VH-VL binders against q5vz03. Designs and how they scored, part 32

Target 1, 156 residues: q5vz03
Amino acid sequence: MVDILGERHLVTCKGATVEAEAALQNKVVALYFAAARCAPSRDFTPLLCDFYTALVAEARRPAPFEVVFVSADGSSQEMLDFMRELHGAWLALPFHDPYRHELRKRYNVTAIPKLVIVKQNGEVITNKGRKQIRERGLACFQDWVEAADIFQNFSV
Short names: E, the ipSAE of ESMFold2; O, the ipSAE of OpenDDE; V2, 0.75 times the mean of E and O plus 0.25 times the DockQ between their complexes.

## First folded at step 15 (VH-VL; framework fv_ixekizumab)

Design p1 (at its last look DockQ between E and O 0.94; V2 from the best seeds 0.88)
Fold by OpenDDE, look of step 15:
Structure p1 (fold): chain C 156 residues (1-156), chain A 120 residues (1-120), chain B 112 residues (1-112)
Amino acid sequence: as target 1 above (156 residues)
Amino acid sequence: QVQLVQSGAEVKKPGSSVKVSCKASGYDFSSYAIHWVRQAPGQGLEWMGEIIPIWGEADYNQRFKGRVTITADESTSTAYMELSSLRSEDTAVYYCARDTEEGDWAFDIWGQGTLVTVSS
Amino acid sequence: DIVMTQTPLSLSVTPGQPASISCRSSQSLLYSDGETYLHWYLQKPGQSPQLLIYEVSNRFSGVPDRFSGSGSGTDFTLKISRVEAEDVGVYYCMQSTHWPYTFGQGTKLEIK
């Protein structure tokens, strides 16, 4: 099985490099398409941050979940500022990685912010991650985990 | 109010090019894709392509064989559609339309349309 | 490309009576996310198209409840429970599951 991010490297908001394959192993992956200068992105990002914090960052038992930010920002600095200001402690595809464009095309992103929930292999669980988080909060994650068929006994 | 306002009617000769504009207002222009759809007189609708302004990259219906160029200017909240090598069969009303806010690949707001007439 | 076939191409309806329009796709419109991206538009005379139904059965904002959509796979239906004069126009189905997006031929609805 080929992972959606393969052997690529991801980055943190602090500039640390992370191996995508290791970081995303046996996890539900949320591809987050957004940009700092877009008001809807700025409005939703804090909500996503709370969602991620509850499930992963401050959880006693972290859920098998990771967010990968796919930036539509105009520069690396703009992206970094956005991450520092509003993002949670999740990962991002480097700004200069052309795979950003391929991912946008692959998932036919036509509006941002967009949260595409996928399996590690890139198979789509839902294109409506944003809507589901807004409407159901943490309750939607159980559905994602079940759909992902992850080898972890996780319960929300 | 969310709206798309298009440029006026055009009359063109075969072989020439036309560029239609679509000015958006009432929402964050950069966040949502603009689609172009045309309708020949008395005919149905045909999807031409799209662009998400923030991303700056356009996608096209390959049926147009590279004759279509879609661009967006975020500073003016305006999308453009240029069609080159015009033929008589390109005579149509051209519409711009906005993708839904959720990105559901449907069009919720439409421009008023721009008639392009191609005649010798 | 996905071929969308509407039937009938025209219908004349007495006000207050129901109407039904069929849309068939050449391939299943079920997407990998479990959703079906089939939409309905109405183009009233002299106007731009307007969204009626998105994703098979969801009424767009402001659309009267006399409009309903149903279907799955390759067969879809738009129903109007009681046709009104303002419903006159051409109805189009559109699929956006497959690239490129494609429309049906349109169905012209007239009042008797």
Scores: ipSAE 0.895, ipTM 0.947, lowest interface PAE 0.5, mean pLDDT 95
Fold by ESMFold2, look of step 15:
Structure p1 (fold): chain C 156 residues (1-156), chain A 120 residues (1-120), chain B 112 residues (1-112)
Amino acid sequence: as target 1 above (156 residues)
Amino acid sequence: QVQLVQSGAEVKKPGSSVKVSCKASGYDFSSYAIHWVRQAPGQGLEWMGEIIPIWGEADYNQRFKGRVTITADESTSTAYMELSSLRSEDTAVYYCARDTEEGDWAFDIWGQGTLVTVSS
Amino acid sequence: DIVMTQTPLSLSVTPGQPASISCRSSQSLLYSDGETYLHWYLQKPGQSPQLLIYEVSNRFSGVPDRFSGSGSGTDFTLKISRVEAEDVGVYYCMQSTHWPYTFGQGTKLEIK
């Protein structure tokens, strides 16, 4: 993730800090742009949580998948409350990291919720992750893995 | 119903400013970008910029070189575009438009337009 | 900025006849996700623009099936298989693959 997240820190909903590169290497990464007070974000987040939980938390072998929440919330507390209430056990950019705004501009995010699926080098696999999850459920992850350049040896 | 309703026509002098409003109804205003597009009489369309209200952050077409300010007020579901240092060539109809709900960078709802006339 | 060039700039068409409008971009409109963000709008006389076709070939809700879009890369076409009186207006292509968004100069369609 050197091209887009570099030496950044990510946080969990409990406030623990992890190094972005260590947490994200060799994974399909979804950048999740959302906010607690926006009804469409609140409607979609549980679906993303179910998707993530099935692939990562409940799977016999966790899929190589991670979500990085990029918050549009108005305060650190709103962001944390949202994560604790509706999110899965994924990661987020810290509220005070100004890079949240850089990512919005970089991927030209004009609506939230938005789920942008990216390769390790930051190139977009799909801007339509939200739509794909709604329409195809878990099946869409296989398409994302096949598009990712670091998973050439991925099983079957 | 989903609508964008703009403020009424304006007549302005060169060198002054104009602020056009765009009131949204029927959808979650904060979640989706409002774009501004202008059209000089008998001419084509020019994209001016956008704002995603929840971010409070606007993106601008550099052709306006700092003359345009786009803002949003979530409490009234209203976006604003202010154009300063007006010139006669700024005479145009100014439209607000909403990005699609998927954020597909296309404009599916348009306001009725606001004619701004810049004259001596 | 990406220049969008439409041809012709005007059409005069007998009712019931087909029409074709070309839109050419100065750079490829293919985005890294494999999608092409080229859209068509119609501005009827005295009205705001309305979305007809998004992402090259997808008809927007309520748009009659006599409208179709095609193309790739830098060359795109809007076709009307059988022009009706209500199709009168100015047609614009717009690209949003590249920032800033840019429009073609418009093609005025009139009934002969």
Scores: ipSAE 0.830, ipTM 0.904, lowest interface PAE 0.6, mean pLDDT 91
ESMFold2 (binder alone), look of step 15: mean pLDDT 93; pTM 0.953

Design p2 (at its last look DockQ between E and O 0.84; V2 from the best seeds 0.86)
Fold by ESMFold2, look of step 15:
Order: C-alpha cells, then sequence, then structure tokens
Structure p2 (fold): chain C 156 residues (1-156), chain A 120 residues (1-120), chain B 112 residues (1-112)
C-alpha cells in the first residue's frame, strides 16, 4: 500500500490535497508518466480519461482503480494547465515533489506517455497499460484486478 | 523520415575528450530516450547509457561512470555524448539509438555511427 | 552485470536452408511484470544494427515472418526458416531486464 508513495500527499486537479495511503488503499494503481508539451502524451490522455471515467467516475459500481499522474513537465504552470485541459478526475504527485524523478528511475520509464500498473506494494502488474487500453479497452482491467490481490466483492 | 544523424568521425589523443552529437528528426524527440552504444573494431556492442530528454535525466552504465556525460537539447532535437580521459581502448564506433515508441527498452532507430579513433 | 552468451559465434548456411542462433543469459531475464526483455538485432555489413525481435518473440515492424524468436528464463533462440542473401550479417541478442543493458558477443551469419 504505502511502499512506493509512503505517507506522501497527492493533489487533485482542483488543488485539494489528499493522503496517498488513504486514497490508494485496496486499489489497482496506475502511475501515469506524461508531459503537456509532448504530442504523444496529449494524444493518449483523453483515452485514459475515457477509460477512468467508465471504470470509476460514472460507473454504477466504481472499480477499485486510481491514477496517479507523475509529471515530466518543466514547470508547475505547464503541469496545472495540462491537468485542467485534458486529465480525468484522478490524482497527481505535487509538482514540487522530487519523488517524480525517483519514480521515473525506479520503473525505468524511457518513453512517455507511460502507464505503469502496480500492486499495493509497488510491484509491477504491467508496464504496458497504455498499449493494453489502446488494444483492448476496458477489458484489460479484469487482468489487472486479478493480478492485484485486492479485496473485492465476488459476483454470481 | 524518422532518423538519427550523428556528427562525423574524430581522431583524438589519449587523455583528451570527445563529444558526439545525435540529431533527431521525424518524431517527438522529447518523448523517447536516446541510448548510446559503442562497438570497438571487430567487436560486439556495449551499452553506455541513456537520456530521456523531457525528464532531463541520464542513466549510465557504471563501467563509464565519471567519464561519460550524456545530455539533450530539446530546442535542437539533439542528444550529446561526451567521453573524457580517452584511452586507446575507447577507439570504437559510437551509436545513438532511440527507445521504442512504447518504451519497451529496445532500440528501434539507430544513428549511422561515429568512428572515434584514439591514438598518439 | 548479466552476461549474454551466443552460440555459435559464426555460422555458414546454404541459401534456402534454416539457421538457428542460441542466446543464454547468466540469470533469468523474467521481469517482475511477467515479461522477458530479450531482443534480437541484425547488423548487416557496413550498417548500423536494426531491431528484429523484441521481448523474445515479437517481430518488429517490417521484419519478414521467416524470422522467429522463442525461449524463456535464461535460454533463447532466434530461427530463420529459410536463409536469404540479405540475411548476412552479425546477429546480437540484448537484455534490458536490468541495468546495465548487455549484448551477446554476436553471431556472424554467412552464405555458403
Amino acid sequence: as target 1 above (156 residues)
Amino acid sequence: QVQLVQSGAEVKKPGSSVKVSCKASGYDFSSYAIHWVRQAPGQGLEWMGEIIPIWGEADYNQRFKGRVTITADESTSTAYMELSSLRSEDTAVYYCARDTDEGDWAFDIWGQGTLVTVSS
Amino acid sequence: DIVMTQTPLSLSVTPGQPASISCRSSQSLLYSDGETYLHWYLQKPGQSPQLLIYEVSNRFSGVPDRFSGSGSGTDFTLKISRVEAEDVGVYYCMQSTQWPYTFGQGTKLEIK
């Protein structure tokens, strides 16, 4: 749960601060590496927004899924404008948090946009989240949640 | 149209440094890592390090730590590799290469190579 | 560092016949995400390397289907079902499961 984000605080697109542990517990977490001035990031972000909205924001029963934006932007203003313009209602590391760079290195993110799907303990479920969403849409979440070992109600 | 074009061959003396350029065109330079790989004459390939231009970060093979500096200039879409304290063993062709579009940690586009010869 | 060992180091093949190149790693290339980051490159005479196969068995765009990759763990194979004259060059495997990325020593393919 707290292994990769510890007791850090995250921010919403409206500027509210939330505690990472509370916001992310018992969820499949997607670390989203992207930047406003990169055309591929701008192309993918709406697709991720649609994916998140269908699973979480406008679902009858919200999936146990959360996105944490890890910005590669060069300024807080670039990051804020990007979040306001294209992002869904997910969370982000604060721009000033140098941990953004530590996560890039930890997961060896060599291209953006990159969507790394992780378990509560930070172990990688897949580095191919962007590709899987693009190729399979919502269906890919079933594989992620099965791998995550999180509590969820079973349906008959 | 996607290509990496490197600077020309160089002849250097031991103890000096060399800086090789790698100019990218036809894609979003900032989004994808540039890797540096060298090949000594008649030998195999050796990974030296990478830079992710948008992050402004380089990662190095520790074999070269302290002698290699990898940088990128987003405004000119150009990556650079500088190798200092040159030795005759550093005589090689130096390649830049791009990570794949998905960041699969594989190299899908390569520069033409830059021969660096280190001799007295 | 993960050591990558290729066999054979040199291979001479009659046109139209199959070829097989082995690559072995000093430790498992299985990454925590369940993927294996083992790739194959061809360096044709006088050229830069070019990507053939990524992640064990995926052919890169434009690579003919006579090339195939297989393997797992520490043992990997590149096969060419029918060697053509354009296939001559040096074949390298590379792992990127962990830093530093490392290459095999190369297998030179020639036509008899």
Scores: ipSAE 0.838, ipTM 0.915, lowest interface PAE 0.7, mean pLDDT 91
Fold by OpenDDE, look of step 15:
Structure p2 (fold): chain C 156 residues (1-156), chain A 120 residues (1-120), chain B 112 residues (1-112)
Amino acid sequence: as target 1 above (156 residues)
Amino acid sequence: QVQLVQSGAEVKKPGSSVKVSCKASGYDFSSYAIHWVRQAPGQGLEWMGEIIPIWGEADYNQRFKGRVTITADESTSTAYMELSSLRSEDTAVYYCARDTDEGDWAFDIWGQGTLVTVSS
Amino acid sequence: DIVMTQTPLSLSVTPGQPASISCRSSQSLLYSDGETYLHWYLQKPGQSPQLLIYEVSNRFSGVPDRFSGSGSGTDFTLKISRVEAEDVGVYYCMQSTQWPYTFGQGTKLEIK
């Protein structure tokens, strides 16, 4: 089974490089399409940050969850500033990685911000991650985990 | 109020090109895809393509065989659709439409339409 | 491309009576996320199309409850419980499950 991000490398807001395969192993993956100069993105990103912090960053037992930011920003610096200002401690596809464009097409992104929840292999769990987080909060993650059929006993 | 306002009617000769504009207001233009749909007289609707302004890259209906170019100007909140190598069968009303939020992949706001007449 | 086929292509209805329009797709519109991206539009005479129903059965904002959508897979139906004069126009189904988006031929609704 081929992973959606395969042998690619991801980056942190501090510029550290992370192997996607290792980082996303046996996790629910949220592909986050957004841009700093878009008001709806700026409005939702803090909510996503709280969601991620509760499940992963400050959790005693981190959930099998990772966010991968796929930027629609105009420059690498704009993307970095956005990450530093409003993003959680999740990962991002490098700005200069052309795979950003392929992911946009693959998941039919027609509006941002968009949160696509996928299995590690790229299979879509839901296209409406943003809506589900807004409406249900942490409760939606249990559904994602169940749908992902992850080999881990996790309960929200 | 969210609205899309299109440019006026056009009369073109066969072989020429037409560029229709669609000015958006009342929302963040850069965040939502603008779709182009045309309707020949007395006929149905045909999807032509779309662009997310922030992303800048357009997708096209391959049935137009590369004759369509869709662009967006974020500074003016205006989307454009250019159709080249015009032929009589391109006579139609051309609509721009906004993609919905929340991943519905539907069109919730439409422009008033632009009639393009192609005649010799 | 997914072919959308509507039936009938025209219908004349007495005010207050119900109407039903069918839309069939050449392949399943079920997407990998479990949703079905089939939508209905109404184009009133001399106007632009307007969204009525999205994702098979959800009424768009401002749409009267006399409009309803149903269906799954390849067969879908738009129903109007009590047709009114303002419902005159051409109804279109559209799929957005797959590129390119495609529309049905349209169904012209007239009042008797």
Scores: ipSAE 0.905, ipTM 0.950, lowest interface PAE 0.4, mean pLDDT 95
ESMFold2 (binder alone), look of step 15: mean pLDDT 93; pTM 0.953

Design p3 (at its last look DockQ between E and O 0.81; V2 from the best seeds 0.84)
Fold by OpenDDE, look of step 15:
Structure p3 (fold): chain C 156 residues (1-156), chain A 120 residues (1-120), chain B 112 residues (1-112)
Amino acid sequence: as target 1 above (156 residues)
Amino acid sequence: QVQLVQSGAEVKKPGSSVKVSCKASGYDFSSYAIHWVRQAPGQGLEWMGEIIPIWGEADYNQRFKGRVTITADESTSTAYMELSSLRSEDTAVYYCARDTEESDWAFDIWGQGTLVTVSS
Amino acid sequence: DIVMTQTPLSLSVTPGQPASISCRSSQSLLYSDGETYLHWYLQKPGQSPQLLIYEVSNRFSGVPDRFSGSGSGTDFTLKISRVEAEDVGVYYCMQSTQWPYTFGQGTKLEIK
């Protein structure tokens, strides 16, 4: 199976490099398209942070979930500042990685913030991740896991 | 109030270019794509392309064979559509329209339209 | 490109009577996320198009409940339960499941 991020490297808000293939293996992946200077992005990011924290960062048994930030910021510094200020401890595609643009096109992103929930292979589970989190909170994750059909017994 | 206000009517000669503007107000301009759609007299609607202002990269209907250039100026909340190598068949009303996440790739706000007449 | 075909291209309706417009796509509009991105617009005389229905059956804000949308796959229908004078104009279906977005030919609705 071909992964959506393949052999690419992801980064943390601290600048650490992470292998995408290893980090995303057997996980539901949320591609998060956003930018610091956009008010709707700034409004939603804290909500996503709480969602991620509950499922992954502070969970006794972390859920098979990862967020990959795909920045629409104007500079690497702007992106980094955004991550430090409002983002959770999730991963990001490096600013200078041209794959950002390919991902935007692949998933037909026409507005930000956009949260596209995908399988590891890039197959779309839902384009309405933002809406589902806002309306249902953690309850929506069970649906994503079921749709992803991953080899893990996880229950919200 | 959310609105899109377009530039005025244009009269052009064949072979020339036209650039139509679309000024947005009442929302975060940078966050939502602006689409361009045209309508020839008495005809239907044709999608031309779109741009997310913050991203700065546009997508186009390949039927226009590279004659269309869509840009956005975040500082003025204005989107632009330039059509080159104009032909008589390009005579139409050109609309800008907003895309929202709520409407999932539907156009919820439209400009008033700009008539472009191409004649020798 | 996905071809959108509307029928009829025109209809004349007595006020208070129902109306129905069909829209057919050349291929399925079901997207990978399980949603179907088929929308309906109304363009009243001398005006810009306005959104009526999005994603097959969702009424846009401010749209009267006498408007309804239905369908799946390649066949879709817009219905007006009781046509009013203000409903006069040209109705368009649009797909946004695939680039480029494409519209139907339009259906002109007139009052008898």
Scores: ipSAE 0.881, ipTM 0.944, lowest interface PAE 0.5, mean pLDDT 95
Fold by ESMFold2, look of step 15:
Structure p3 (fold): chain C 156 residues (1-156), chain A 120 residues (1-120), chain B 112 residues (1-112)
Amino acid sequence: as target 1 above (156 residues)
Amino acid sequence: QVQLVQSGAEVKKPGSSVKVSCKASGYDFSSYAIHWVRQAPGQGLEWMGEIIPIWGEADYNQRFKGRVTITADESTSTAYMELSSLRSEDTAVYYCARDTEESDWAFDIWGQGTLVTVSS
Amino acid sequence: DIVMTQTPLSLSVTPGQPASISCRSSQSLLYSDGETYLHWYLQKPGQSPQLLIYEVSNRFSGVPDRFSGSGSGTDFTLKISRVEAEDVGVYYCMQSTQWPYTFGQGTKLEIK
């Protein structure tokens, strides 16, 4: 993630900070663009939470998968409340990090919610993560991990 | 019923500015980009730029040399396009269009168009 | 900027007969995600453009199945299997693979 997130800090919904490289190395990364007050975002976020929970948070063998929330919220409190209410136990760019806007432009995010699945080098595996989760559920992760060029020793 | 309704036709002098409005209804205005596309008389379509209202930021076609400003007002579900330093070549129908609901970078709903005539 | 070139620029078709419109881009429209962001619009006389086909071959909702899209790389085709009177207008291809988004010049379809 060196060109995209490498040296940045990410946050949890409890306010803890983590180094992006340490948290994301050797994982399929999903960049999640959304906002609390947008109904389509609120509709999709629980589905993404179920997906993430099944693959990572409650799995016996956690998949090499991480979500980074890129908030379009209007305040830090809106962002944190959204994460606490509907999100899974994934990570986010800090609200005040201007890189949120750079990522929107880099991936040409013109609608939210948007789930962009990326390789470690930031190249796009798919812009259609939301659609794939809705249509195929957990099965879509198999395609993402095949494309991701990461080491893995697990079976779901 | 998803609609984009634009402001009425305008006649402008060279060197002036025009601001066209695009009022959205029937969907979550903040979640989807509004694009601006113009069509000179008897000519094809030209993309001018976009705004994603929730982000509060716009992206522009550089062809317009910074003459275009695109904004959005979430409280009124209205997007605006302002074109300054008007020339006769800017005579066109100006359309707003919504980004597709499926995030496929295509435009699924279009406004009715606003004719802007620039003449002395 | 990616230049989009349509052929023919005009087409006159007997009702019930097929029609085919070509769109060529100055560079590949294949995006890094493996998708191709090439779309087709129809502007009927006196109307705003309307989406027909998105991402090469997907029909937008309400578009009759006589419309189909195909192609890859730099060469794309819109086909109408049996032209009807309501199909008259100007057809545009558009790419959104990179900024700025660009349109072809248009192909005017008329009924003989």
Scores: ipSAE 0.832, ipTM 0.912, lowest interface PAE 0.7, mean pLDDT 91
ESMFold2 (binder alone), look of step 15: mean pLDDT 92; pTM 0.948

Design p4 (at its last look DockQ between E and O 0.87; V2 from the best seeds 0.88)
Fold by OpenDDE, look of step 15:
Structure p4 (fold): chain C 156 residues (1-156), chain A 120 residues (1-120), chain B 112 residues (1-112)
Amino acid sequence: as target 1 above (156 residues)
Amino acid sequence: QVQLVQSGAEVKKPGSSVKVSCKASGYDFSSYAIHWVRQAPGQGLEWMGEIIPIWGEADYNQRFKGRVTITADESTSTAYMELSSLRSEDTAVYYCARDTPEGDWAFDIWGQGTLVTVSS
Amino acid sequence: DIVMTQTPLSLSVTPGQPASISCRSSQSLLYSDGETYLHWYLQKPGQSPQLLIYEVSNRFSGVPDRFSGSGSGTDFTLKISRVEAEDVGVYYCMQSTQWPYTFGQGTKLEIK
């Protein structure tokens, strides 16, 4: 089974490089399409940050969840500033990685911010991650985990 | 108020090109895709293509065989649709429409339409 | 391309009576995320199309509850419980499950 991000490298907000395959192994993956200069993105990102923090960053037992930011920003610096200002401690596809465009097209992203929840292999769990987080909070993650069929006993 | 306002009617000769504009207001133009849909007189609707302004990349209905070019200017909140090599069957009202903010892949706001008449 | 077929193509209805429009797709509109991206639009005379129903059964904001959508897979229906004069126009179904997006032929609704 081929992973959606395969052997690519991801980056942190501090510029560290992370192997996607290792980082996303047996996790629900949220592809986050957003841009700093877009007001709706700026409004939603803090909510996503809280969601991620609760499940992963500050959890005693981190949930099998990772966010991969797919930037629509105009420059690498703009993207970095956005990550530092409002993003959680999740990962991002490098700005200069042309795979950003392929992902946008693959998932038919026509509006941002967009949160596409996928299995590690790229299969879509839901295109409505943003809506589900807004409406249900952490409760929606249980559904994602179940849909992902991850071999882990996780309970929100 | 959210609205899309299109440029005025056009009369063109066969073989020429037409460029229709669609100015958005009342929302963040860069965040949501603009679609172009046309309607020949007395006929149905035909999807032509789309562009998400922030991304700058357009997708097209291949039925137009590369005759369509869709662009967006974020600085003016204006989307454009250019159709080249015009023929009589391109006579239609051309609409721009906004993709739903929730990403439902539906069109919630429409422009008033632009009539393009192609005649010799 | 997915072909959308509407029936009937025209409909004359007495005010207060119900109306039903069918839309059939050449292939299933069920997307990988479990949603079905079939939408309905109304184009009133001399106006631009307007969104009525999105994703089979969700009424768009401001749309009266006398409008309802249903269906699954390849067969979909728009129903108007009691037709009013303001409902006159052409109704279109549209699929956005697959590129390119495609519309039905349209159904012209008139008042008797």
Scores: ipSAE 0.911, ipTM 0.951, lowest interface PAE 0.4, mean pLDDT 95
Fold by ESMFold2, look of step 15:
Structure p4 (fold): chain C 156 residues (1-156), chain A 120 residues (1-120), chain B 112 residues (1-112)
Amino acid sequence: as target 1 above (156 residues)
Amino acid sequence: QVQLVQSGAEVKKPGSSVKVSCKASGYDFSSYAIHWVRQAPGQGLEWMGEIIPIWGEADYNQRFKGRVTITADESTSTAYMELSSLRSEDTAVYYCARDTPEGDWAFDIWGQGTLVTVSS
Amino acid sequence: DIVMTQTPLSLSVTPGQPASISCRSSQSLLYSDGETYLHWYLQKPGQSPQLLIYEVSNRFSGVPDRFSGSGSGTDFTLKISRVEAEDVGVYYCMQSTQWPYTFGQGTKLEIK
């Protein structure tokens, strides 16, 4: 993730800081663009939360998957309230990090909510993560992990 | 009903500026980009740029470098496009259009168009 | 900029007959996500453009099934299996794989 997040820090919904590379290495990363005051974002976030929870938080073997929230909120308080109310236990760029705007441009995000699934080098696996979750549920993750070149098979 | 309603036709002199408005209704204005596209008389379509209202920032076709400014006002659900230093070749119908709700970089709803005529 | 070239620039079709419009791009429209962001619009006389086909082959809501799109890479086609009188207008292809978004020059469809 050094290519798109460098050595910057991410935050949890509780305000704790983590290093992006340590938190994201060897994982499929979903960049989640959304805002609290936008009804479509509020409508989708619970579905993403259920998806993440099933793959990571409640899984017997947690999937190599992480979500990074890229907030379009107008204030840090709006962002924080949104995360506490509706988000899963994933990560976010800090509200005051101007890189939020650079990521919007890099991925040409023209609508929110938007879920962009990326490889470790920042290359896009799919811009249609929201649609795929909505239409296929958990099954879509297998396609993402295969495209991410994160190979972890047990063989015997 | 989802719609985009644009301001009326304008006649301008060379060297002046024009500001066209685009009022959205029937959907979440803040969530989806508004694009601006122009069409000179009897000619094809030219993309000018976009704004995503919630982000408050615009992306531009560099062909218009420095002459176009695209803005949005969330409180009135209205996007604006201002073109400065007008020339006769800027005579065109100017459209606003909404990106799809999935952000697929296609335009699913268009305004009715605003004719801007630049002449002495 | 990616140049989009349409052929033919105009065609006249007897109602009930097929029509085919080609669109060629100056470079591949395949994006890194494996999708191709090539779209088709119809502008009826005196009207705004309307979306017909998005991402090569997906018919937009309310568009009759006589319209279909196909192609890959740099070569794309819009087909109308049986032209109706309401199909008259100018057809544009557009790429949005990269900035700036660019349109073909248009293909005018008329009824004989």
Scores: ipSAE 0.859, ipTM 0.923, lowest interface PAE 0.6, mean pLDDT 92
ESMFold2 (binder alone), look of step 15: mean pLDDT 93; pTM 0.955

